# Designs tried in a protein design chat: VHH binders against DNA repair protein RAD51 homolog 3 (RAD51C). Part 4

Target 1, 363 residues: DNA repair protein RAD51 homolog 3 (RAD51C), of Arabidopsis thaliana (Mouse-ear cress) (q8gxf0)
Amino acid sequence: MISFGRRKSPAIEETSLATSVMEAWRLPLSPSIRGKLISAGYTCLSSIASVSSSDLARDANITEEEAFEILKLANQSCCNGSRSLINGAKNAWDMLHEEESLPRITTSCSDLDNILGGGISCRDVTEIGGVPGIGKTQIGIQLSVNVQIPRECGGLGGKAIYIDTEGSFMVERALQIAEACVEDMEEYTGYMHKHFQANQVQMKPEDILENIFYFRVCSYTEQIALVNHLEKFISENKDVKVVIVDSITFHFRQDYDDLAQRTRVLSEMALKFMKLAKKFSLAVVLLNQVTTKFSEGSFQLALALGDSWSHSCTNRVILYWNGDERYAYIDKSPSLPSASASYTVTSRGLRNSSSSSKRVKMM
Key: E = the ipSAE of ESMFold2; O = the ipSAE of OpenDDE; V2 = 0.75 times the mean of E and O plus 0.25 times the DockQ between their complexes.

## First folded at step 1 (VHH)

Design b01 (framework vhh_vobarilizumab_d1)
Fold by ESMFold2-Fast, scan of step 1:
Structure b01 (fold): chain B 363 residues (1-363), chain A 123 residues (1-123)
Amino acid sequence: as target 1 above (363 residues)
Amino acid sequence: EVQLVESGGGLVQPGGSLRLSCAASGFTFSSYAMAWYRQAPGKGRELVAGISSGGSTSYADSVKGRFTISRDNAKNTLYLQMNSLRPEDTAVYYCARGPIKTAYELYSGFDYWGQGTLVTVSS
């Protein structure tokens, strides 16, 4: 198996990083215009080249003619083959904008989407941990449907892989959620067609079910074999945009006695999922059981495998009961602040739990 | 707290122009879709124009080619440039905060509204 990205020398990467911050200063501009661009936050060629002339003119307080000439120069610089090293470098501001532009899968719960930065992020591995009955499988099924929302409705227009280790997937529930999604899309596109002459989308619930690739896995050996074959499967089915594993740990808890070896095998599997997420620009969602532990006079939620495993995932979300309400909190993320949100499981799928915090629909 | 404050309304003659502004505070403006709504006397609230977090725009058929929606993320401000105004454009204009992503619009819609600014198009 070819090691992705391990052939790049550290010296090349260090040089690229050092030059990226200064790239805008290389443009043949007057000091006054250059100062205005820097004051507006335009320090990288990528940030300049990706904006419209009207936006650049407004942000930097320059004329549209000046902005258009700057965009010409920036585009010429970005397309220069000699700048390949600079094009590979990223400053923190560009990294933030890349994170904001990453496609996300809605949960259909706006409060949960808000703490996730708009939904489940592609190119990331997100672990969702919770006690039995909290709704992990409901979230997995919901995401398998919602990844298919068409681009006309702002979705990814993708397909789903659902890996089921416990037999928790219920096809009648997936159909119920698919029917609700179709109704919601018909309402939205009907409104947009009537008022904005937008194209209507026609999808059937049966099409949504056909676009979920379901794999039942009965042992840890089968799980490892499937994970090893996913790269080939996805390369042949490039429209897959989410991989759900429900649950990642079930067979390793039941069938595996050596805890140290178990942790290493699962961490290696998580690394393979991370490589798939980055290579194919898809979301990987790992569902995991949480155990409760009593320490220092209080109950705490802990993932069964502990923190060593969690370091292998990009984002970690913990689902918990607060009285009679279901809550999610961002336990670990490089890009998301710690936050909590309530959610509910309805006949139509995940929705906001509180009527007082609900969003007002235009439709 | 989320706050949206509209300004720029007034009396204008038919064929005239106005620019409305909406100052946003209490949230990360750049992450949200934004819209302009209007309500004429005795009528329901009507969507006029929308703009996504990424800058994609949409317009009601009645205003296409005459109105332009835009945003300034550095100033946390939404704009509506209204040209070739007609008497039927007379309404209270409202700024509204929309969803964080276009797909999210299916499930959240618009959750916060300004107090409105009156636009009167009359001789």
Scores: ipSAE 0.014, ipTM 0.349, lowest interface PAE 7.5, mean pLDDT 75

Design b03 (framework vhh_vobarilizumab_d1)
Fold by ESMFold2-Fast, scan of step 1:
Structure b03 (fold): chain B 363 residues (1-363), chain A 125 residues (1-125)
Amino acid sequence: as target 1 above (363 residues)
Amino acid sequence: EVQLVESGGGLVQPGGSLRLSCAASGFTFSDYYMAWYRQAPGKGRELVAGITSGGSTSYADSVKGRFTISRDNAKNTLYLQMNSLRPEDTAVYYCARGSVQTAWELYNSGDFDYWGQGTLVTVSS
């Protein structure tokens, strides 16, 4: 059981660097990339922050992915969080940038993040379907940890709601993933502190567990009641940035005989999740059971609920086995092309598989 | 000039032990993620062990419980203590420096920017 007692999170003060201009050599980049950036004339933070990733990539002769990461780091080095020029005021340019650059939650697997457009999108409902054992719960736990990565480290600095219908959530596993996340953040913030005189972010694995609001749901009636209560709960806990439902269909498959009514209720819940995602600018992740069929040496995956349900979700990701390797496939999205990426489940959480890299990775 | 120089390799019998060292120069050693890779003849490179700037360690399943990675920031030296060596541990062992934004980027992207020349470890009777 996770404690829901109120505890102050470590205060992260927004810190300005001592100078309004800093050289690109101070960014935590490879020497090769830093040299190319400086050679292209990008020597100060303002010159870097004022260009697009495409223009930076062209000018510095680097990949667009590398340019995007440089821009992310430059923005973090300048000022953490959204820049607030006037209290509550937004112009059309700010609104356009909100639409173009939706916040995304990393999966800790860069190959999977790449096919997702940078990670799990906020303001969207994403369905992740897969067979038992493929890693659905692992992804849910990973996202509940990663949403909490501070803005200074490229994260959202948010909290998680985890709705567990099957009893699949293991607090010891969440602690293990939180410990790995803290180690990764300590490396980053230590480097930033040494090179940029920035304040170090101190997080403990126990703080990460405290910031996951866990709800065990034992019936479809309780599930409906909780979903109806979420708007009020989130309005009182506005730092929530992800809602995980693991699994969305369990009680409806086991305890629900009227198929037409089941489909209607599930679709209504999905619409409520879409409303929450849009209203509070958070990610909703619906984990779903998938049946598999063997075909021509590979498995075909089919969603448990059919097309009327699938229309209620923004994105659909299907997890599948390809031989001994785990893969994710973008089945449906308004903005993402269909693509597959391999991933692995390690003691430290989700990571790239060895097949996705020229170098062998730690398991 | 960044340099990584491995030493300590050699011929050892199965069940024996070796300690590898990597002397680092030309950069602030304490700021970087460091790792040991190995490559057996006809095989790809395998990540064996890694250590963060703060001292947190990770290991490949094939060596976990037998190998220990450590660092001495005062001496700018990375170590790999290898115990209970097996013939399958025969490989050239490389010291590598990670140049990354975060430690999790290393596990995801493998952004290593410098390697040493390698030191040969042969486990044979």
Scores: ipSAE 0.000, ipTM 0.126, lowest interface PAE 16.1, mean pLDDT 73

Design b04 (framework vhh_vobarilizumab_d1)
Fold by ESMFold2-Fast, scan of step 1:
Formats: structure tokens, C-alpha cells, sequence
Structure b04 (fold): chain B 363 residues (1-363), chain A 123 residues (1-123)
């Protein structure tokens, strides 16, 4: 048993309760400096953040340089989304470029990333629909790992929430993909060190698994309750950068006879996810089991949820089989052109099915 | 279809200053490590300065204290501030961006290069 195999849904309210006492123990400080800080009465982040560097240095008997670094670290732990507002107004040019450079989560398939504009976009709700066995859960697990890729390697350095309605999440598969991710990052940082003198980064597969908050949801009532509590949970775990729901519709297909009410409840859930995505600058990925039919150059979703559902998601990606090969298609997006890309599911996760070996010489 | 476009090169006298810019097309490359290389007459290309997506910098010994690399991720732009220029700094300066992810590298894609901008330090 590892901690990530456990159901956590009933503990959401308890998990969201923060303890301010002893927060200083969680700061990455030397034992000597931490001991001096705590001995001076600075045990929580708010008490540290509210004092001047000279007062902290005097009270804790440390240098002003050490005190300044402690204050900087404590303030970074408390303030994350509102710093641009505190530091003054942005001009329209900078705002436009901030939107154009929104963080994206790689799928580990560069062909798929290319049609997505670089990967799964933060501040967006992306629906990924497809038939059973096409790889929806594989993509969900891959994104839960890849959101954790360090910023030095082009990732977000974030954590994941995985909401599992069908029991499709396999911890052994998540470990396999995490191990592959660590190996891939070691190869990449070796390349960056050799050619760009970049610093090395270290990752452990066990830490990757610990950074996925797994919630097993067994009914539509439990699903609604969890969604209602996510804002509080994320406000206390602001390093979450992706929320995966696998699948969004499962409990509503079997247990829900009023189709109009079902569509309203699902659309309300999607709107709540959109609010979370925008408020916390994170990606929401809604996995949806559908039957896809290709007819007269277009795709038909057999279990259409209506226009209100369609408008509740920013992007819609359809996964389908073409012979024995897997494809993804951008069905709907305000910013992405319609396009398709092949992908494959390997022992190491998602990869290109037709990789390009093009090389550019750095002389 | 990523392009890197350098600008800011020119003729400058010894002891002068110059600022190079490199504009990257495509927001997906704004999170990459980036670097400046140069190729002087009769020499191979050499790394001048590098910067990670997080802002960590590295410099060749010959330019430490004189050159400063910086980036504006919102503008997808890399800069090289060159101070106290010497005749030996005369070179074509190239902007380089490695692949945006490990998976581009593993997929057989590699670095992107600009066309270069000429810097001449002479009387």
C-alpha cells in the first residue's frame, strides 16, 4: 500500500483545515537558523511575514541577509496570485503577452502538443472525449505526472488532483509513467547542461506519486459534494496546477433518468471548474466516454450533452481509432484551429507514433 | 515553424556598449532555456551566455562581468547587454533555443537557431 492508492473523498473537509502553528518547520532552512527563528517565537508564516528584516535579525540573532531571505521565502509562501495587482497596473501590451504565454502541460507526445498550441492550457477547461480503451485514462495519468515537471525542464512544477469515478486509475501505471518521466528529465537536463550549462534537477518517482491528490468517487451525489469543496481544498493547496476528472459523466449515465436535469447539473459542474481554472490559474481536464462516428468529413458524438455543455468547456478534443492507430482531433476551441495528430501509448506513457528524427546542429 | 530573430548588432568603438535582442515566434518556446552564441572570424561557434526558464544564468569566462543575459517571458524576448566591448568581441551573435520539452528532444527535434546579428568593435 502506498498513500496514493487510498480514497480521500470523505476527508476533504479535514484536509482543507490549515494549521498556522509550526509553519516555520516547513520552510527550507538550516536546522540552526530554524531553531533560532522558532526560539524567538516565529512559528507561523504570518508572524514572519509581518516583521521587518532588521527586527527579525535582532530577535532571532541572525544576519540581516539571512533575515531578508527568510522574509522573501515566507512572503512567497503566502502570496502567489495577487502579486501583479500589489506591484501596480499592467499595460495592455504586457497583458496580451501574458495571455499568449499561458502555461501549458505537455502530453509527452509532441505531435499532440503541437495541435494543442504547446500542451494542455492552464486557465482553461478541456474536455477529452473518446471510446473505452482509446487512452483517456492514460492521458489523465500522464498529465498528473507531467504537471510536476520542473520549470527548469519546461514544466509547471505543480501538483495534481485526480478524481476517479470508474476505478480506472492504476497506481502501478502511474508509477511506471513517473519512473519514465524521471529518466526523460535526467536525459534532458544532461543535454541542457552539456549545451547550455544549465543546472541539474532531481526528481523521485515516489515524490511524483505523493504529489497526486487522488479522490475515488462512487456516486453522483459524492461527485457533486467533492466539486463543491474543491475551491476550499485548492485554496489550501495552491500548488495544484491540474484537476483531472475521469470520467465526468460516468455516474450520470447509469443513475440519472431525467436527461434535461442531468445536462443542467453537468453544465453547472463544468462552470464551477471554469471558475476554479481562472481563479487559481490551473488546467481542468474533463474525460468523457463517448461513441465517435466519422461521417461526411465530420465527427458525431453519440451521447451529445447539448449546447450548454459544449459552451461550458473551453476546448474539446476527440480521441478516435483510425485502423489500429490512435488519433486526437481538436473539435472546438476559441484559439486553436481544427487539426488532428496521431499518438501512441507505450510502456513509458504517451509518445509520437511517427516521430521526426530532424536534428539541428549546434556548432 | 519556430523562428528566432536577432537585432541590435552594429559597429561600436572599443569601450562602448550594445544591447542585442532575440524575438522568438511561438509562445510555446517562452519557457525554454535560451542562449547566446558567437562566431568570430577564424573561430568556431562558442557559447557566450545561457539562461534557464527560471532565470538562472551562466557566462563564458571571457565575458563575465561585462555581459548580462536576461529574458522577458511575457514578450518571448531574450536580451544580451554588452558593456566594455573589446575588439575581440567582434563576431556574429546567434540566439539559440533548445527544444521546449524533453519530449521534443526524444521525438528527434533539437535546437532552433537565429540567422545571427553582426557586432563589430573597431575604431
Amino acid sequence: as target 1 above (363 residues)
Amino acid sequence: EVQLVESGGGLVQPGGSLRLSCAASGSIFSINAMAWYRQAPGKGRELVAGITSGGSTSYADSVKGRFTISRDNAKNTLYLQMNSLRPEDTAVYYCAAPMKTAYDLLGGSYDYWGQGTLVTVSS
Scores: ipSAE 0.024, ipTM 0.380, lowest interface PAE 6.4, mean pLDDT 75

Design b05 (framework vhh_enristomig)
Fold by ESMFold2-Fast, scan of step 1:
Structure b05 (fold): chain B 363 residues (1-363), chain A 125 residues (1-125)
Amino acid sequence: as target 1 above (363 residues)
Amino acid sequence: EVQLLESGGGEVQPGGSLRLSCAASGFTFSSYAISWYRQAPGKQREWVSTISSGGSTNYAESVKGRFTISRDNAKNTLYLQMSSLRAEDTAVYYCARGPIQSAYELLSSGYFDYWGQGTLVTVKP
């Protein structure tokens, strides 16, 4: 099943959240403290969750430490099977959210996610380079779907921008991956509903496709104009959590004669993407057609775009063939160790390579 | 059914002028940004100009100051006034509904439903 790995196991087992008068009695509190809480009128999780520890301590005539523990338990209950209705306003909730939890987009390949630190990172620009046919467009489409996985399923609940410079985006493939995603979500939420009484999700593949903003870009001048327009577009569509550019260099290789000017313009675009990623807390994924050379235990890019380009991208991932198997390698990252992982492209999208691997259709 | 139909192309001498039109149907014209693109023989399609639903205009550097994009929402028509034409302006000119669509719209309409048939502009020596 889909593993999102963002919600920890609750202290309270098999509990769905319901705002009822009985919820406060289910918290593991001493009878004395529970009596004081009920006497003060705090009988449901929403009433407890909507108050500060200082106010709760005063109202229930308990210590601030006792009030903090009550709020912590109530907030843990709110994390069980929901996106949490409690955010930012509570001392206890603020403390629970102090633990670092970077938003990441799953690739649907857990081996690849593992080397990425859990998936493609938001607030970062990630370059994915590889030869034609290796699966770059497959990854771009997969991320455009997976960014939309609801937060209660461990996703971002966001929307996607897909910028297509080569005409490589196949809408029928996007539909196929969306259908698989919906099936996986239905299976996951069905399991969670059965065992943990969590909410079911109701999503259609057509809704997923509606939430991918597709831009066909036919020249480098159009690409530059679009990149300049993106800040305004995203400010009007703040639900966007990933921008895919497939590919970043295509028009600059064919229609650009001045190599120094080309490098400068590409670096300027990457810098603009970095600013967008940080300003809107979204992931930018730049797909790049490159040739690779493996020598003395490392991968070398055949095309060098200079130091400004290198510094404009946070992470660089190289896709390569090892025999008939696809691999991804973390070539550059400030936070991730160098590592490689195999992946496969199936009818349902990206998945882990199996020991009994079948040949898959190239995109 | 989205339809875009370009007209107004023809042969012209260097320094001449032409006015292209694009008649739109099957959608709410006033709600969309509409663009002009061109494709010269043996080259990729290139963006020429865009006009937003609100009337804001943008131009490719090569045509700035020579071309003027405009729209008439009452007639569902897009225009491109071309002046000071050069040999390098020789191309088939296309109009397109906005740079933005959802993948669902793409699925429903097909990959290039937002493009017209084109109109040929030839600048003779």
Scores: ipSAE 0.179, ipTM 0.518, lowest interface PAE 3.7, mean pLDDT 75

Design b06 (framework vhh_enristomig)
Fold by ESMFold2-Fast, scan of step 1:
Structure b06 (fold): chain B 363 residues (1-363), chain A 123 residues (1-123)
Amino acid sequence: as target 1 above (363 residues)
Amino acid sequence: EVQLLESGGGEVQPGGSLRLSCAASGFTFSDYAISWYRQAPGKQREWVSTITSGGSTNYAESVKGRFTISRDNAKNTLYLQMSSLRAEDTAVYYCAKIKTASELYEGDYFDYWGQGTLVTVKP
């Protein structure tokens, strides 16, 4: 039996009277960039639109490319009303800027977000492969929380579907990460309330847990049935902005012995996930186990189903240990260069790491 | 072949202590990070603690200050010293091998579960 908790989230009401001070919060920016922008005094659209990209980049301590994107978004929000695209044709420059404006889910690790182009992309299927214990489930839980960050704090204000095939989802861990998320949001909005009279975001950690639609899947037949029914479920729950599958291959490794048919079925599921991601503008994250393979002259990580499966997903991220440190590597993406970033798993969830900052250890 | 054999479980009163052991064979024990996991009846598996090949330790928040992970490389044995036990610590405890990223063995799976050992904290 597939069990899920379905409850309506409490509404967050804006009661602020100084709405112009809040205009920058409505821009689809990461919390980090939004925080820098607001800290530099750019709280309203008119103040943003009146400066050059060079001046904005200097004042907010951001790149000139980031400043240009902010200016473009600020100008667009003033002019949205009625505009007809009569021919449907676009040039490559416009296509590039449309890609840059796609909503992204923060991992709470800015170094990881940076190599991802700002976070996990909506409208994409991202595969995250790694060995047991590296943090795949931690990332899945983190994204299920972070998709819910309100727009006032730079998030998507969405809900999560978590499909659990191994029983690896830990409710206490999800609560712990939710508690940290609420604390971080309260600190940020408290600062904004004190200095700019902004409304405060009020969410309880229990509300965050209620907004995760959890499905426990005990066989490959249940997995196939659920995937086939997701379109209807999401059409009835359009607030869903991420679907996590943890893990995509577990039941097919345990219960499925026809290898050619298994590959076809998994590829069909990946195609269905891609269609859902495009249709509902949501992120699909497929967690997968990997093995280590050494080839002469190189270190190689191989996915459980081999390289042919990798073509079924938009982006592929490989998690690996480098000594005692955790790293993520962008192995495949149509839009992102190959890059690595370190991350750490703390009591508060995913965070940046450094050579001198590790999880609490004896020596 | 890789083998992990857990022992030391049993019944204990709240506030009591137990020491779990995991005897490892079939691989070079000193080269690997080793973890403890647990699973209570009807619940998901939960990570408890990890010790790296260099001896660094990490713990789940629920057990910090109460449990101590250690290893004896000469005996190829992993330990979990549990103190101040609570009813919620009742679970089957599993030993698991985690490979470091610097290792280069083809066909090696990073996580091997043993048979488990039952810990019951009896009121």
Scores: ipSAE 0.000, ipTM 0.087, lowest interface PAE 24.6, mean pLDDT 73

Design b07 (framework vhh_enristomig; at its last look DockQ between E and O 0.26; V2 from the best seeds 0.00; counts 0 for: pae E 5.1 > 2)
Fold by OpenDDE, look of step 2:
Structure b07 (fold): chain B 363 residues (1-363), chain A 124 residues (1-124)
Amino acid sequence: as target 1 above (363 residues)
Amino acid sequence: EVQLLESGGGEVQPGGSLRLSCAASGFTVSSNYISWYRQAPGKQREWVSTIYSGGSTNYAESVKGRFTISRDNAKNTLYLQMSSLRAEDTAVYYCARGTITTAYELMHGYMDVWGQGTLVTVKP
């Protein structure tokens, strides 16, 4: 006696359709226009709000003016049904989750990524300061490459803007890092393919170089002009996810006699970068030189041109030597605790120091 | 109109010197990277030297130490000072403007404006 198990009927779909039709009826539209919308299949406010005025006009056989008014009403109603997030008000929980969900650019050094909370954060301005030779430019180039890592590989799949103020950008080095990155991706995707039948990512080092927009800046005036132009440029290149300035203060050291004016200009520039970062959800990395200043009986690292403008930056990282080893220190962050990590500059780019790899094996 | 015009070519003896000029119009030389190329008879065009907007310079290995690229901003003119000239330096010399917008272009050099060239002949 084969007990024919009763197929439970999909009751859930009917209730959602009835509620959606009710929303369109709440619009202050003429019965004629409402009928046309429904006949055209526009029963939900969300469906109306997602179409162009021209398409709605065509689909519902109404005028473009009528369609525009309907869209306006639909958008107003969609905004009212969503909890009136008071324009700009987020609860702390939502903010926390949003911050945690922010895409980050890996440095290819896991120890450094760890103290950065997973990498360089989008929507933030990160200042990276250090003495000459410490590897600031290397980090900048690495980030210009790493931002391009496809999403399938855990990256952003973005492009980079590199602003070179000192002529420090080495395209050969960028290629070298790109090659290493491609190899790493191939290894990863090869593994994934073998075990999970995932598609292999096909990127060429040349493609990576094509995705780095390079700007050479030769004066503070050019720098200001470029920064003012970035909004337009990025709006036309929406796939850009990182802007790197190497270095932010170089042209302001020699050309400005007025310290107050210099500070003002740099502060304004920082503000512009913050706005760009937020508006386009991209990372801004400002490389800066630091010098040693004697203070309180000890030598301390100080940012070039003073600390006044740096308050505008979200995160501050200081690169320093500890003997023959390179370290990064989180000096300032709203979300990250102060911490240090070692990093090494290799032929393949940034990597963990050998000393840190031995510690992981002992656990 | 954007234009480059080479001048200063001629016949010179081996070991001699020659200075080429490249006058730019329609754009500012100091705001661009400009390069010299040469093409010998029956050979492919080859890169000789570049001066970048920042003033840095680069040279082909074959001319390094013998040729000097420079510019006069006031005259909006590029120069190539050639010394210790050799028979193998015989070629039509071209100046070209490059546009660098990407790292790729920085590596390979994309030239969008070319001059007509000037002939340099090194003969005993």
Scores: ipSAE 0.294, ipTM 0.601, lowest interface PAE 1.0, mean pLDDT 84
Fold by ESMFold2, look of step 2:
Structure b07 (fold): chain B 363 residues (1-363), chain A 124 residues (1-124)
Amino acid sequence: as target 1 above (363 residues)
Amino acid sequence: EVQLLESGGGEVQPGGSLRLSCAASGFTVSSNYISWYRQAPGKQREWVSTIYSGGSTNYAESVKGRFTISRDNAKNTLYLQMSSLRAEDTAVYYCARGTITTAYELMHGYMDVWGQGTLVTVKP
């Protein structure tokens, strides 16, 4: 449950860390080798299984034969393995860790994460609507960075696809947010090194930018074709864990003449995103514009869409101004109650608001 | 200097074939995503086809089954093989890099680049 940038709780942080350490300690290894792995930052099975034997040997200061046997043991513990390590505390913590580690991507704003049930949900399509300037692209960039936070730091260790329809992705901003993320991870792993002798984070901001696949899409026909191609692209890049579309309707507001067919095509694309999210267990975030008017008990979408669109988006979040403060509101979700949270957009990305906030349910 | 240069355009009868070439310099075609676009007289530029860095391909519905995008990594060149040409295929054809990149490439000034175009005319 360790989440970078969240308001820290010693019990939650210790629980998530203890589970990770216990996973690594479950392998039948000598105490000296186990200590070397943990000290080198190999604290869970996924981190051990994801490297070559030569890299593991170098990093942990062990022989290549020892590294090979460790990888063999880690792979034997994977899918279709028949033997389970015996650990009574493991069983209870595995069940708790499974529930705590449901796939969510932190927004770096813990108040917003809380109303989202821990963050943006994998396997779901989340529509994030807002007026121009409210921070839609900022949230999209934040998620594209945060999805890459390693599992050792409480993240997903994934990559991002960013589909940019109007050219609003500013790479300088993405670098700034990536730099802040690395700094936060260095502070966290510095704490872990001091108290648990784990290695520090070696991820650089440029590595984060390399792991954001950027698609500039200049027309609705190109957008449709790209969406139809995403399944194949992600099959070739299975570590993608978020797809951001900024914004889903832009080319359909300006360049599409048949209004009835426009709604059908957009809804069909949203359904394809839902299937994609389920197939690859990734999050899809569709950024969309809303009007500046509040009518009929809710904020109105800038482009009215039918019930098929509504069924194709699992969650809807509305971003709005309340005075000079930014707020997010859960407008629709099958699993999340309606709630609101304030957030700020800082030089380091999204963060909690420092001002007092009120929890107002909008209906 | 990142450049794209198209060639191979010309006049052809309906049902005929042409092969367009796009020579790339300043980057490798195998590490990038490169697309063909076209612009008919008086119309907006339209996407035609893309070849991705992994070798997979994608096509606009209007050309699917008739056009084939490919590349030759040794020559750092990509091609558009056009068959069963129709009058509506008459356009200036451009190759462009920029349908897919990474934020790292964007940060280093790997902006979308366009060739100057090659004219394809389909006349009876």
Scores: ipSAE 0.132, ipTM 0.501, lowest interface PAE 5.1, mean pLDDT 75
Fold by ESMFold2-Fast, scan of step 1:
Structure b07 (fold): chain B 363 residues (1-363), chain A 124 residues (1-124)
Amino acid sequence: as target 1 above (363 residues)
Amino acid sequence: EVQLLESGGGEVQPGGSLRLSCAASGFTVSSNYISWYRQAPGKQREWVSTIYSGGSTNYAESVKGRFTISRDNAKNTLYLQMSSLRAEDTAVYYCARGTITTAYELMHGYMDVWGQGTLVTVKP
């Protein structure tokens, strides 16, 4: 299913509204004064900060002096991150900003990052579907490296889990991409050190490989068992910020006779991945093979499991060939509009199709 | 006691074939992933091949198409069939029981149970 126009998530909007409405409850005020403010309709910091002390005192039936102190606290919470006295209001703002600005993992292709809203989103399950040879494994390996880009370079500073069902993971390729990543980081941090006295990068390519947990899975039974035990593993390795499954359907395509049961089991696994993504604030990336199907004299691109599978993932990206160029298309997302972007697979990993669009910061 | 013991090494001419064996005791090979590694004199240890608990296999690019890893569950033994041998295949070959690993450990051959090794020499 292609989705047209902008989709808004009511759940995300409700969460942002609830957080905003509860801001006044988190200010360090007496229960009596806080109750009067809320009953008068002053439930968020912006509604409090935007009125005069006289209006606030009249509306909430408090003294002018009390109103002035409340305005002082509300204004302080907007400008001062270090004040412990407004911890409750700061927690509310932190939660709101988390919902508005989820961490994202760069693909090293800025055109692809742009259609993704900045990169692969944490707290989401993203399915990436494509024909064999289109670059699904390349993207998986790239994300396993890029999740580790330090916060100083605009990354997450996390670790990766790579679950390999097909034997497609090539450690020499991961090393090659890691070497390119280190070179790009050294160039960026050298520039920042020279001009802004910022810290230098200390990572080696071998460090990047050490931070990719690799699991080879040889049957659907092993896949189910591993998925069930990932919560314990991640609780012991909380630095993990991406889980990649390459591919999610491989052991189910050839060895499973009951298509309805297969779809149910895969949907249950996707739901478990979604729970892990939300609980640990990490990205889950499910790589899936699509097929071309001959229908009424033309070839149709279709996902191996069909439309009902798509409800099991937050986002769906389809990779396809347009002539001799690779493209990615946002097929399904609650937060991203439908869009396409070209990308290339190079010796240094994923990059823009146009060399003139390359930027050090976008690694 | 958990042990791995390699055998079958020897001298072979370029283009020849050789089969290595690895006998496991104290654990079941079908319940673990087991890997072959090799170390040439004065060089770092390198990963060669892995067989996983479900029976799937993976190979280093340098040996793909020439080496075949297999196991006999009844004998609790792992094998490495080597063909089209080259001078650069000269090394001490080790088998190792796999653990939860990283890409670094996969590449550099860090494992929790190692055999003592068997020497393979490819001579003209």
Scores: ipSAE 0.272, ipTM 0.564, lowest interface PAE 2.5, mean pLDDT 76
ESMFold2 (binder alone), look of step 2: mean pLDDT 82; pTM 0.826

